# Ledger of designs, part 14: VH-VL binders against Vacuolar protein-sorting-associated protein 25 (vps25)

Target 1, 194 residues: Vacuolar protein-sorting-associated protein 25 (vps25), of Dictyostelium discoideum (Social amoeba) (q55gd9)
Amino acid sequence: MSNQVFQFPPYYHKEPFFTIQPILNTRKKQFQMWQDLILQYCRYYKIYELDINESIKSNSVLFNNEKINRKLSREALKSIIDDIIENGFAEWVDKEKEKEKEKDKDNNNNNRVLIMWRKPDEWASLIYKWVADCGLLNTVLTVWEIQNGDDSKKQEFHQLNTTILMKSLKVLEKQSKCQTFSQDENVGVKFFSI
Key: E = the ipSAE of ESMFold2; O = the ipSAE of OpenDDE; V2 = 0.75 times the mean of E and O plus 0.25 times the DockQ between their complexes.

## First folded at step 7 (VH-VL; framework fv_pimurutamab)

Design u5 (from s3 with heavy chain G101S; at its last look DockQ between E and O 0.47; V2 from the best seeds 0.00; counts 0 for: pae E 2.2 > 2)
Fold by ESMFold2, look of step 7:
Structure u5 (fold): chain C 194 residues (1-194), chain A 120 residues (1-120), chain B 107 residues (1-107)
Amino acid sequence: as target 1 above (194 residues)
Amino acid sequence: EVQLVESGGGLVQPGGSLRLSCAASGFTVSSNYVHWVRQAPGKGLEWLGVIYRGGSTDYGNEFTSRFTISRDNAKNSLYLQMNSLRAEDTAVYYCARELYSYDWEYFDYWGQGTMVTVSS
Amino acid sequence: EIVLTQSPATLSLSPGERATLSCRASQSVRSYIHWYQQKPGQAPRLLIKDASNRATGIPARFSGSGSGTDFTLTISSLEPEDFAVYYCQQYNNWPYTFGGGTKVEIK
């Protein structure tokens, strides 16, 4: 009964939105608007990773408005992504250059971005609450059951990206609320009551 | 100075058609976003639609089949074609400018409006 | 579409009094709200941009606040020229929508 398609906001249809603005206060608002759009779009379509080069090559509708013939340059997109990372809603997937001093100046070396419209501690809280509400404390679940199991089908974390899920479990593990373990190719999780 | 002057309002019977004009001066209409907004007597404001710099348009959901916004760049003017008019379309019709750069999504200049009355 | 509900519908006050006007959105519009003033027989005039930023030429007695779903326009000390109708407008979602207005009148 749901026929909803992602509805782009009004500012997506304005040409200045696609050009980095030179005035600082205007640029801060522009970057906030891009963050809002990127996070909403990715949440709507369950997109947990963006490939910057592929998004540009494919003329992704998120960054390329064909109706007004405007798209973000790679440099502009990189700057916006760097800002989202600084705000804690994204991070680079490829960490091979951990010794880099300035990531925002190295456009060609940073390409794949993990998008976190909810931060790992927020996901952690949702998962722990669900485990408690379902009476699953002190039992063993697999990571797959949390992501794909029948009991999680209506939860926001259903089909959550595995990297984000593991980060979220690490948050709970630091709080002594769960322990992860590996056997063969599976990851198991035991959640503890307090 | 920036000015917008609406014209073409008047009395129309239900089911009829009317074309409103908006003549712009002090700025280039094709270099900015120009909107139509209406206000029924004693009531609030209602956004109708916009024409973009490239000539494409967007409308409020209720107006997409009955109203058409167009532009004549040589006359620095835009138009609102209204078809299948109903009594509830009785209103003052404004054109309003949204500036192309640095500020977002507000109407910085409005015309004084033209009155459309739909009655038998 | 997003419904903006303004309250009160009418605010009867004297010059020198503080006016507080409310605009509530049916869902979050973040800070993507503008305020307009409209005097009888005139087109609307922009007052406040983005919830809190005065437009050029707007006196300091006008201020705006709020985010998310709840927004307030405040006129700290009413002047005779401030008796008008005030509208909020959101631009977070298509289509643009306006509130129903708050009439500030002399009593």
Scores: ipSAE 0.534, ipTM 0.794, lowest interface PAE 2.2, mean pLDDT 88
Fold by OpenDDE, look of step 7:
Structure u5 (fold): chain C 194 residues (1-194), chain A 120 residues (1-120), chain B 107 residues (1-107)
Amino acid sequence: as target 1 above (194 residues)
Amino acid sequence: EVQLVESGGGLVQPGGSLRLSCAASGFTVSSNYVHWVRQAPGKGLEWLGVIYRGGSTDYGNEFTSRFTISRDNAKNSLYLQMNSLRAEDTAVYYCARELYSYDWEYFDYWGQGTMVTVSS
Amino acid sequence: EIVLTQSPATLSLSPGERATLSCRASQSVRSYIHWYQQKPGQAPRLLIKDASNRATGIPARFSGSGSGTDFTLTISSLEPEDFAVYYCQQYNNWPYTFGGGTKVEIK
């Protein structure tokens, strides 16, 4: 992973970018720009989940620009995230799954969001193409092999979030391109040649 | 009418210091992004730095240690303090306003520039 | 930083001829590139915004095209006042950077 630091675009250094614009059309543009920035940032660092509260508390560089002394409020960030969700590039993490992760005490507010810089259908296409290119059609792979296998190391979906991967596989199932099944403590996937 | 007027250029010896001024009219400097750009004789344009609306500054990597941008809101002017000047710093120095919106970012107004010559 | 390479360095043409100037970026800048005109002894003047939009007061003979890494400024028919140096500038990445310029000179 190149020790290269993410480079923020020029508009990240503009003070108005951090203030929710009152004019609807301007706000739409602003939110689109935030969406782009968030998705790019998450893609760069392979971040699949954001915690809104933690992002604010930790003064994440994504939402806090020290150079111009501007920071998004929690409310502003939430509004932006809601817009990203509406556009299909994010979804709230189910609280039930958060309960299994005992550590975060603040149970009450949906604070974690799954970030998808690619939609499940796009991931599905990439995965299926890879399987085909590798000559692995009509074979069985595990979800772990897809995520962590040596053969997938050069693929963008390497170490893909499990939730996103499962969503992607469901897309392929609907297309009759694969079938998932339980295999011990893992999920097996048989890909079909169509 | 928007206008930028640079001043303070002249002859300076290597290792010397010089302070350039940019007087703005027709707009408020503290409400805009104003940049310094230089041009060596017969060469292209080189971005030096910017002062943001909040008063913070940013510089090209090679200028951070020697150049300082500041402003006087009362005078509606910005400044470029240049220290440890080198022969390579010989150039016309421009101040330019960046017009910013969510739709566009560009330099819409430039001063006429002030010439700085660094020579023994 | 993004490097902008302009070509040719010098373009010698006669009035009435078509001028085609190239600006190539070291990486994609989408459409976030401007063109400036500079005459001798004058400050740069904004010519084209965002690859293809003429600035206010710019004649129709000036046009810009391109996206990603390859951009072109075209002057359909050169007028005497068009002989100048032209610079491209990107604002897709920080810091802002300029091309080396193309000098359009009279043949």
Scores: ipSAE 0.775, ipTM 0.914, lowest interface PAE 0.7, mean pLDDT 94
ESMFold2 (binder alone), look of step 7: mean pLDDT 88; pTM 0.861

Design u6 (from s3 with heavy chain D103G; at its last look DockQ between E and O 0.38; V2 from the best seeds 0.00; counts 0 for: pae O 7.3 > 2)
Fold by ESMFold2, look of step 7:
Structure u6 (fold): chain C 194 residues (1-194), chain A 120 residues (1-120), chain B 107 residues (1-107)
Amino acid sequence: as target 1 above (194 residues)
Amino acid sequence: EVQLVESGGGLVQPGGSLRLSCAASGFTVSSNYVHWVRQAPGKGLEWLGVIYRGGSTDYGNEFTSRFTISRDNAKNSLYLQMNSLRAEDTAVYYCARELYGYGWEYFDYWGQGTMVTVSS
Amino acid sequence: EIVLTQSPATLSLSPGERATLSCRASQSVRSYIHWYQQKPGQAPRLLIKDASNRATGIPARFSGSGSGTDFTLTISSLEPEDFAVYYCQQYNNWPYTFGGGTKVEIK
């Protein structure tokens, strides 16, 4: 009953998974397996961003299996992340934190990556349904109220990453389901009935 | 040439114990992942457990308490110790190698199997 | 634990006919499925990797397809040596599981 720890897949327990495979078809599958694992792990723990350097430095269990004494190298992790970005499930977002870049000359300009284990259009659907169910159509909400307000406490988007939330609201704007606007110190949003 | 040879099967009464062996040639067992899989007569395949390269083991849930996988690296062999045997444990028992380094999570070489019959 | 359900249990066909075998998973296993062939008195033989990739030495008449929960093994024109039992195996989730098998037999 109290077993609420992420369960790793079978291939996490095996050494070849942690070394970029030389044979192309094996490597393509390996990268798909890493993408699936990273997305599942981040969904389980509600992680929206990863710091590559910190993940390696802290020996994050996602990338470091102590039982078999294997971890991804920074280079391997970077390659896997680049592939996830190319597939549309991640983005570089933290290009202004260059202080760590100077300490680690192998580090790229952007070290933090946004992980989209649920895409903005899926989040958009969840948010719109909640607004409709709560009778909040044609009223104004703040972005903060959606993320952090008492009325959203039980929703999957409670504490949603702000970048992803704004992308999700943009999806709704393109569908004519909401309009965002600047408000004192905040972003406001009005949702429309359809 | 890669080969796996199981032995040690036979007739045993319920509640008894039996130790199966798997002798490997053409590869090093401690450098690979080796599994035990069984097949009851006329039925499908059932995964029992694995020994990892470092010597640790994992089992299917129903087998954790009664079966133990071990390895003797000097003899290039694996063993399946089965205790508290029941009629439903009647099966052909295979050892199988999981490919290392060229593919993912399939069994590329199997032994011929050894038959275990549990009955009175 | 992921249950793999194979259908039909038995497929009675003549040489030259097309065989279509199904494997359905109790939840998504993505493309993490392998297929094996087992002839009487023999151990299983790897046939298809990762839903659709033929293993080394497997003739082109064997093909696999599907993703998610529904997978198909097709033998385009049955040869006498193809009359056997076929199993799917998943590795998406712990523990590894096999389907119950489809027996392809001579009509």
Scores: ipSAE 0.599, ipTM 0.827, lowest interface PAE 1.9, mean pLDDT 88
Fold by OpenDDE, look of step 7:
Structure u6 (fold): chain C 194 residues (1-194), chain A 120 residues (1-120), chain B 107 residues (1-107)
Amino acid sequence: as target 1 above (194 residues)
Amino acid sequence: EVQLVESGGGLVQPGGSLRLSCAASGFTVSSNYVHWVRQAPGKGLEWLGVIYRGGSTDYGNEFTSRFTISRDNAKNSLYLQMNSLRAEDTAVYYCARELYGYGWEYFDYWGQGTMVTVSS
Amino acid sequence: EIVLTQSPATLSLSPGERATLSCRASQSVRSYIHWYQQKPGQAPRLLIKDASNRATGIPARFSGSGSGTDFTLTISSLEPEDFAVYYCQQYNNWPYTFGGGTKVEIK
């Protein structure tokens, strides 16, 4: 990971950016800007999940600018996240999965969101291309090998979130480009030549 | 009509201090983002700093220790306090208003500038 | 900070000719770049907003294009009043930065 610090765009330093705008067109632009910022930030730090409550509680630099003394409210952040979800770049994490992670649910509301700066179909294309380029078509790979293997270290999908990876593989399955199967405690994937 | 008028420029010795003023009319300084930009003779434009609507300030990295931006709301004016001046600080100093509107982040009005000469 | 490199440094042309000015960013600034015109003894004037949008009152002969790292300001047919220095400025990243400028001078 580059020891470089994420550089925030100039609008991050503007007070109105942290206040939900009342005018629809202005708000639409504002939300687009927030989407871009959130996706860029998450991509930069390889963050695949956000906790709304934790983000607010911890005063995340993404949503709290101390220099100008502005921060998003939980409600504002939730609204922005809802918009991002609508645009297909995020989805709520299942509550059952949250329980497995022993995370305190403050309210019956979804609090964790999966962030996808690339959609599953885009990831699918990247993965398939890599498999083809490596001459691994018609072979079996494990999900772990795709995520953590030496051969994938230079790929953007290296250490990709498992949920996103599985969604991406499903896209390929629908395209008859791969088949997933259970292999011990892991998932195997056979990629097919077109 | 929106107008910005810089003043306070002049000749100063190295190590000296100078305070520039920017008088605004046609808009309220405290409700806008106003910047300082300078231009050395025959050179390009250099961003110095900004004062936000909330009163917070930000500066270029090389100016943080020597330059201070402030404002007087009653006078609708902006100031640039420059300390420990160097020969390389010789320039025309502009104040400029930034129009902000989620994609409208540009300098729409500039003053005519005030010349600062740092020389022994 | 993002470095903007303008080229050429000087462009010598005659009235009526087409002027093409380049601004290259050290990294992507998307479309968050403006162009300013500056005449001798005057403050800069906004010409183009967000890579391709003419500012109010700017003649149609001025146009901007580009995205990412490469941007172009074009003057389709130079008028006598167009001989000036032109600056690009990015606002994609903090701090704001300007290019070194291109001087359009009469041949």
Scores: ipSAE 0.020, ipTM 0.556, lowest interface PAE 7.3, mean pLDDT 90
ESMFold2 (binder alone), look of step 7: mean pLDDT 88; pTM 0.863

## First folded at step 8 (VH-VL; framework fv_pimurutamab)

Design v1 (from u2 with light chain R30S; at its last look DockQ between E and O 0.07; V2 from the best seeds 0.00; counts 0 for: pae O 6.4 > 2, placed apart)
Fold by OpenDDE, look of step 8:
Structure v1 (fold): chain C 194 residues (1-194), chain A 120 residues (1-120), chain B 107 residues (1-107)
Amino acid sequence: as target 1 above (194 residues)
Amino acid sequence: EVQLVESGGGLVQPGGSLRLSCAASGFTVSSNYVHWVRQAPGKGLEWLGVIYRGGSTDYGNEFTSRFTISRDNAKNSLYLQMNSLRAEDTAVYYCAREGYSSGWEYFDYWGQGTMVTVSS
Amino acid sequence: EIVLTQSPATLSLSPGERATLSCRASQSVSSYIHWYQQKPGQAPRLLIKDASNRATGIPARFSGSGSGTDFTLTISSLEPEDFAVYYCQQYNNWPYTFGGGTKVEIK
């Protein structure tokens, strides 16, 4: 793994970037910049989940710039995350438990968020292409083999989050390109040639 | 019309305390970023601190222990509590609203200032 | 903190003359610098935003230029009301800082 360190963009070193802008249009631009930064950072380090509490308490370099003595507040981070979710690049973890809690907007109960720098349909395309290229169409693969197999080591979806992977497979199912089935404690997938 | 009016300045002895007020009109303090800036007689401008929309505050490093910024939303007013005052704190104190251009910050409205004199 | 050095400290000129004021930053501040005008007994007034943008109501004779570490405020033809102290201010790095000011006085 190349000891390469993530390079932050120039605007990360600007104080106004860490101050939530009150004007709607300006805030929209700001939030887009944050979205881009968060997705790039997560992609670089293959981070699929963020914990808001941990991010704030640990003074994550992503949200705390010590060089300019600026950091995002919890409220600011939450607002940015909500925007990312609205744009389809993230979702709260444990939706079922949190839907009950969403009634209390003031309840800081939403803490973990799934980050998707690629949408499920994009992942689906990559996975299907890989299966085809490997000559594995009309064969059965396990979800584990897709995530952790030697054959997928060079693929971007190697070690992909299970939730995201399953969402991606569902996209393929809707396209009649695969079928998922339960095999004991594992999920099997049969990919079809179209 | 946007207006800021400082008050509470006066003569105080070294080691004393003073609370300055900034009354805002034409805008809501709790919806804006408002700063304190001072100017010693015949000297330049010095940034003291800011209160954010969320109510959090930030200060110049040299002022964090002695100065406190707060606000009263009901009165639409800002305050600067100054403790352990020194002769070098003698200055005109301004409150200033932060404006926005293309997403970035500037001071667009200033009060007329209130004079604080620290002398024995 | 970023130190802003303004020069000259005092500029003595006559009405109608061109004034050129300099502000130098100890490190790059990109274009995140403003200029203020202050007349005696008055609060500062915003003059130029982000190095080169005139604030609302500011006459065309005022202009700003520069990027990085070197900035210039120019008054093309001085009017009697332009004799004042001018300050530059950066907001690129925390904390915000002001220059020492340039006094434009009548010769």
Scores: ipSAE 0.018, ipTM 0.574, lowest interface PAE 6.4, mean pLDDT 90
Fold by ESMFold2, look of step 8:
Structure v1 (fold): chain C 194 residues (1-194), chain A 120 residues (1-120), chain B 107 residues (1-107)
Amino acid sequence: as target 1 above (194 residues)
Amino acid sequence: EVQLVESGGGLVQPGGSLRLSCAASGFTVSSNYVHWVRQAPGKGLEWLGVIYRGGSTDYGNEFTSRFTISRDNAKNSLYLQMNSLRAEDTAVYYCAREGYSSGWEYFDYWGQGTMVTVSS
Amino acid sequence: EIVLTQSPATLSLSPGERATLSCRASQSVSSYIHWYQQKPGQAPRLLIKDASNRATGIPARFSGSGSGTDFTLTISSLEPEDFAVYYCQQYNNWPYTFGGGTKVEIK
């Protein structure tokens, strides 16, 4: 039987990890440790987006260690996420929608975060290799077929977040390895040999 | 002044049991994470286990069935109960405190160790 | 379990020389490495935290560097008290593991 769960690192089991530390060097390391944990956890479960409010409300095991009765506060989680964004491993998902809500209703709701535990250029390489290995160069695929098609079921990019996939295809376009275009309600992609 | 003092080492026969003590001063053991680490003669360091603030414990894979870490908060002391001892358990046994000042997960204070010799 | 491989096993040098000690991890440990010094008959002493941060009271001749899988401890000019065994320790993965040690001895 496959009874696998994510294996948490040693520091997850200790109370100080869940309180933003006052000493600057300790806090910098703490934030690095949280970044590594969040990225590893999201990679393990193939999570591409986090909802900060839902994570806190639901007592997500990522941020809430019930055994030691410690959880990140919303303020702490927000600070950690802001740092991850500054380091280039995350970004706000609906920043245009959030800006319009704040503008129209004076309501700030930076809440949903795209988690890039693998960068778009790395995804691009995986996708291109798969296309080449399957003999699909110079044919047209849809974005949906890459994400959700039966032929990609064994690939790590199966069910990849659409925003990340499009960023990855743009990397390939800059390398002259593919070209995207509209295909009715879909996006088509043609991959090239070079 | 933080100090850790191990005691209870000695000569035991294979299959025997021994209980080591670690007396702490200058800090409260129940507010800290304290570990046991051993070192066979002429060899490197081997982590054995830890006791958490709440009193639960974790161990290295080899030690989960034979060694038990416990704590007496009134005496500010930790213990390592070792059962079914083997010749390979011959080592100096240290207790060590985990530090948090400007860093994470390091052992900032060690006792001087107590020697356990397992021999017929 | 993460294996830390220290090299060389023994480093024979004279006082005043530069010592360079290597610690290589079997998989990435980010910068989650500490260094300890151990003299004969004594407990280990914390030397470097988190790859590069000297512990309190450690002389400036000790420095550490590295990330990922490759880490280095450097002693810029050996003093008589520096002839000892040096261990690296990782805390990236459970359980904690130590390297096998590098003995720095007088030539």
Scores: ipSAE 0.607, ipTM 0.836, lowest interface PAE 1.7, mean pLDDT 89
ESMFold2 (binder alone), look of step 8: mean pLDDT 88; pTM 0.870

Design v2 (from u2 with heavy chain V50E; at its last look DockQ between E and O 0.07; V2 from the best seeds 0.00; counts 0 for: pae O 6.1 > 2, placed apart)
Fold by ESMFold2, look of step 8:
Structure v2 (fold): chain C 194 residues (1-194), chain A 120 residues (1-120), chain B 107 residues (1-107)
Amino acid sequence: as target 1 above (194 residues)
Amino acid sequence: EVQLVESGGGLVQPGGSLRLSCAASGFTVSSNYVHWVRQAPGKGLEWLGEIYRGGSTDYGNEFTSRFTISRDNAKNSLYLQMNSLRAEDTAVYYCAREGYSSGWEYFDYWGQGTMVTVSS
Amino acid sequence: EIVLTQSPATLSLSPGERATLSCRASQSVRSYIHWYQQKPGQAPRLLIKDASNRATGIPARFSGSGSGTDFTLTISSLEPEDFAVYYCQQYNNWPYTFGGGTKVEIK
């Protein structure tokens, strides 16, 4: 599965797709189409973060179609990302630092975005099911074992972005389904039965 | 005002070739995406391929080796060159324009079609 | 490529009756599906865009619904001119594909 190239949808090859459309109903669909494409592409390659400036500068194939000589402008990409964030499928990285800077102008402060093609509560459910299916409830696992261990190698959350993983564990903690704690150099997690 | 007119259909023997035309009026073919779609007698619709604004083309996987789409911007016309024809290529052939008003990737204008019969 | 399976193949009804036509995709096509009507001896006519949005000039008795893999075209009260073949078309994945059609015929 990992060796096959991502197959772009038909509308990726159409020039109007790369320019924010003036007709509102066309633009609303365009933004939905870009959201779906970005989430599918990032899921396919397991990309959890996008750097907007680097994506544009490097002519990333996601946003730059060489066949039709069209690329998204940075302003268009930011508008699309803002919509994805509003819909709950992305968020700005370093939000705590940005909160401290809210009084100052920064022409590039909103640049790196966390892409959540699967939301933390969905990841949480997958992780909890795996723990239960493997008979690991009421035992201690490290966060590293969940993310990188041999026992999770076939799970979709294998090599999951650390920020998303911690958000997902926080969801389970709020549901009283696990508890995290520091242990030596690692974060430990104990999962509880329903 | 927008019109598409196919022509060039007819009877042809298996293994033969045929060139279909699609004359457009009321819009510029080089500023639009125009497609070929066919329909065998009593059967459903089958997408064949398209030409993009820049002149590049794409085809359904089963057609890429035998069919070629081209365009003459001066005549505002699109062509389908069909080679190595088989009995199963017997169909009505339509050209269709892709629309983008309040939506995406729909076929809003179709020609009346031209009939191709491949028979010994 | 995405297979669109339309059912029933034929729907025999009388004028005034409600028609319900199904289009099912082999994998999710989200809402990226259009419906066409084709009368005998004519080219297809765009009917519904993006699962539920009526095309210009299409009567209100036509409606579409669904997302993902399961889509429905409904004709609330059949008129004589509605006896035709109906096709769904997806644009979620290249290449474009059409369903096999549902013929709505007069009983």
Scores: ipSAE 0.719, ipTM 0.885, lowest interface PAE 1.2, mean pLDDT 89
Fold by OpenDDE, look of step 8:
Structure v2 (fold): chain C 194 residues (1-194), chain A 120 residues (1-120), chain B 107 residues (1-107)
Amino acid sequence: as target 1 above (194 residues)
Amino acid sequence: EVQLVESGGGLVQPGGSLRLSCAASGFTVSSNYVHWVRQAPGKGLEWLGEIYRGGSTDYGNEFTSRFTISRDNAKNSLYLQMNSLRAEDTAVYYCAREGYSSGWEYFDYWGQGTMVTVSS
Amino acid sequence: EIVLTQSPATLSLSPGERATLSCRASQSVRSYIHWYQQKPGQAPRLLIKDASNRATGIPARFSGSGSGTDFTLTISSLEPEDFAVYYCQQYNNWPYTFGGGTKVEIK
């Protein structure tokens, strides 16, 4: 893939874009613009997860414009992310390992977010179509084969985040288009013809 | 004293390539935003692109595919690689430094320019 | 891109007279506009920053005003060395753009 550099939109170079606007209507537009930018950027680089703290600490080019000396605060970024979540294009990542801390999943302490420029149902449709086109209906595939197999290399869902993939497969299960099952250390999927 | 000196201009055939240089003194190129601007004979000024302090580059949309800006920190110099040159690229090419103030994105120091002529 | 229209294209005046140059933007650029002077065979020189702030070393006879879409460069009393081409430049929208210039010439 050509080492092309992401081209930022013109509003990325505007100082007010990096300051949360106090007027509701203006803020709504601002947040929509941020959503679009974040999703476009993540899609371009195939970024499925963002760490808010890391993004701020590393001065990510997405949230820090050195040219105009503007950057989002952590609080501002979090607010934008919350809006993206509300719109269904992101989800907080559940820290599996934090089972030990009994403390209430207070959304306020979440730092990692799953970014979904496509919703699970959209991914589900793409995956099912691919399976059908390949003549693999009524066969068993592994999640690994879907993500990393040679046959899927040309598909947009190649190397798709496992969490998103599993969500997408659940959508298909609800539609009776597939069934997932545990197979050794992997997950098997049987796709059904409609 | 801040100075910028362009070089490398000359006569080139259409479809040819040329690399312009801008030697800076009195300031560090890698610590500043530096731009390329051109001016066709008897015409106005046209912004071509810039290189950020961090090394990233930005171009006018029409130049991204043909022009490349780079720098050599050791030589404190800026470069403009021009490919697939056209007659309409005939111009004086200036390098300019972006000034420091609350209002960014003005050009406070310019070189004297180097003339590029694209002709068969 | 934002188009900056400068008027008049040519301004013929005598030394000592007042010069008024206009720059109009196709859309609002707030105060994000600069003015440059260019003499024949020379590189441009920064005159005014952000619509109304004189650059370092610029004589007091030069002044800038305006906001939004309409901007003015004024030379209160022309000196012989002021006969040149003047350009406005905006940085409100990407990419940067320049006006077509106004030539101030001796009458």
Scores: ipSAE 0.027, ipTM 0.573, lowest interface PAE 6.1, mean pLDDT 90
ESMFold2 (binder alone), look of step 8: mean pLDDT 89; pTM 0.883

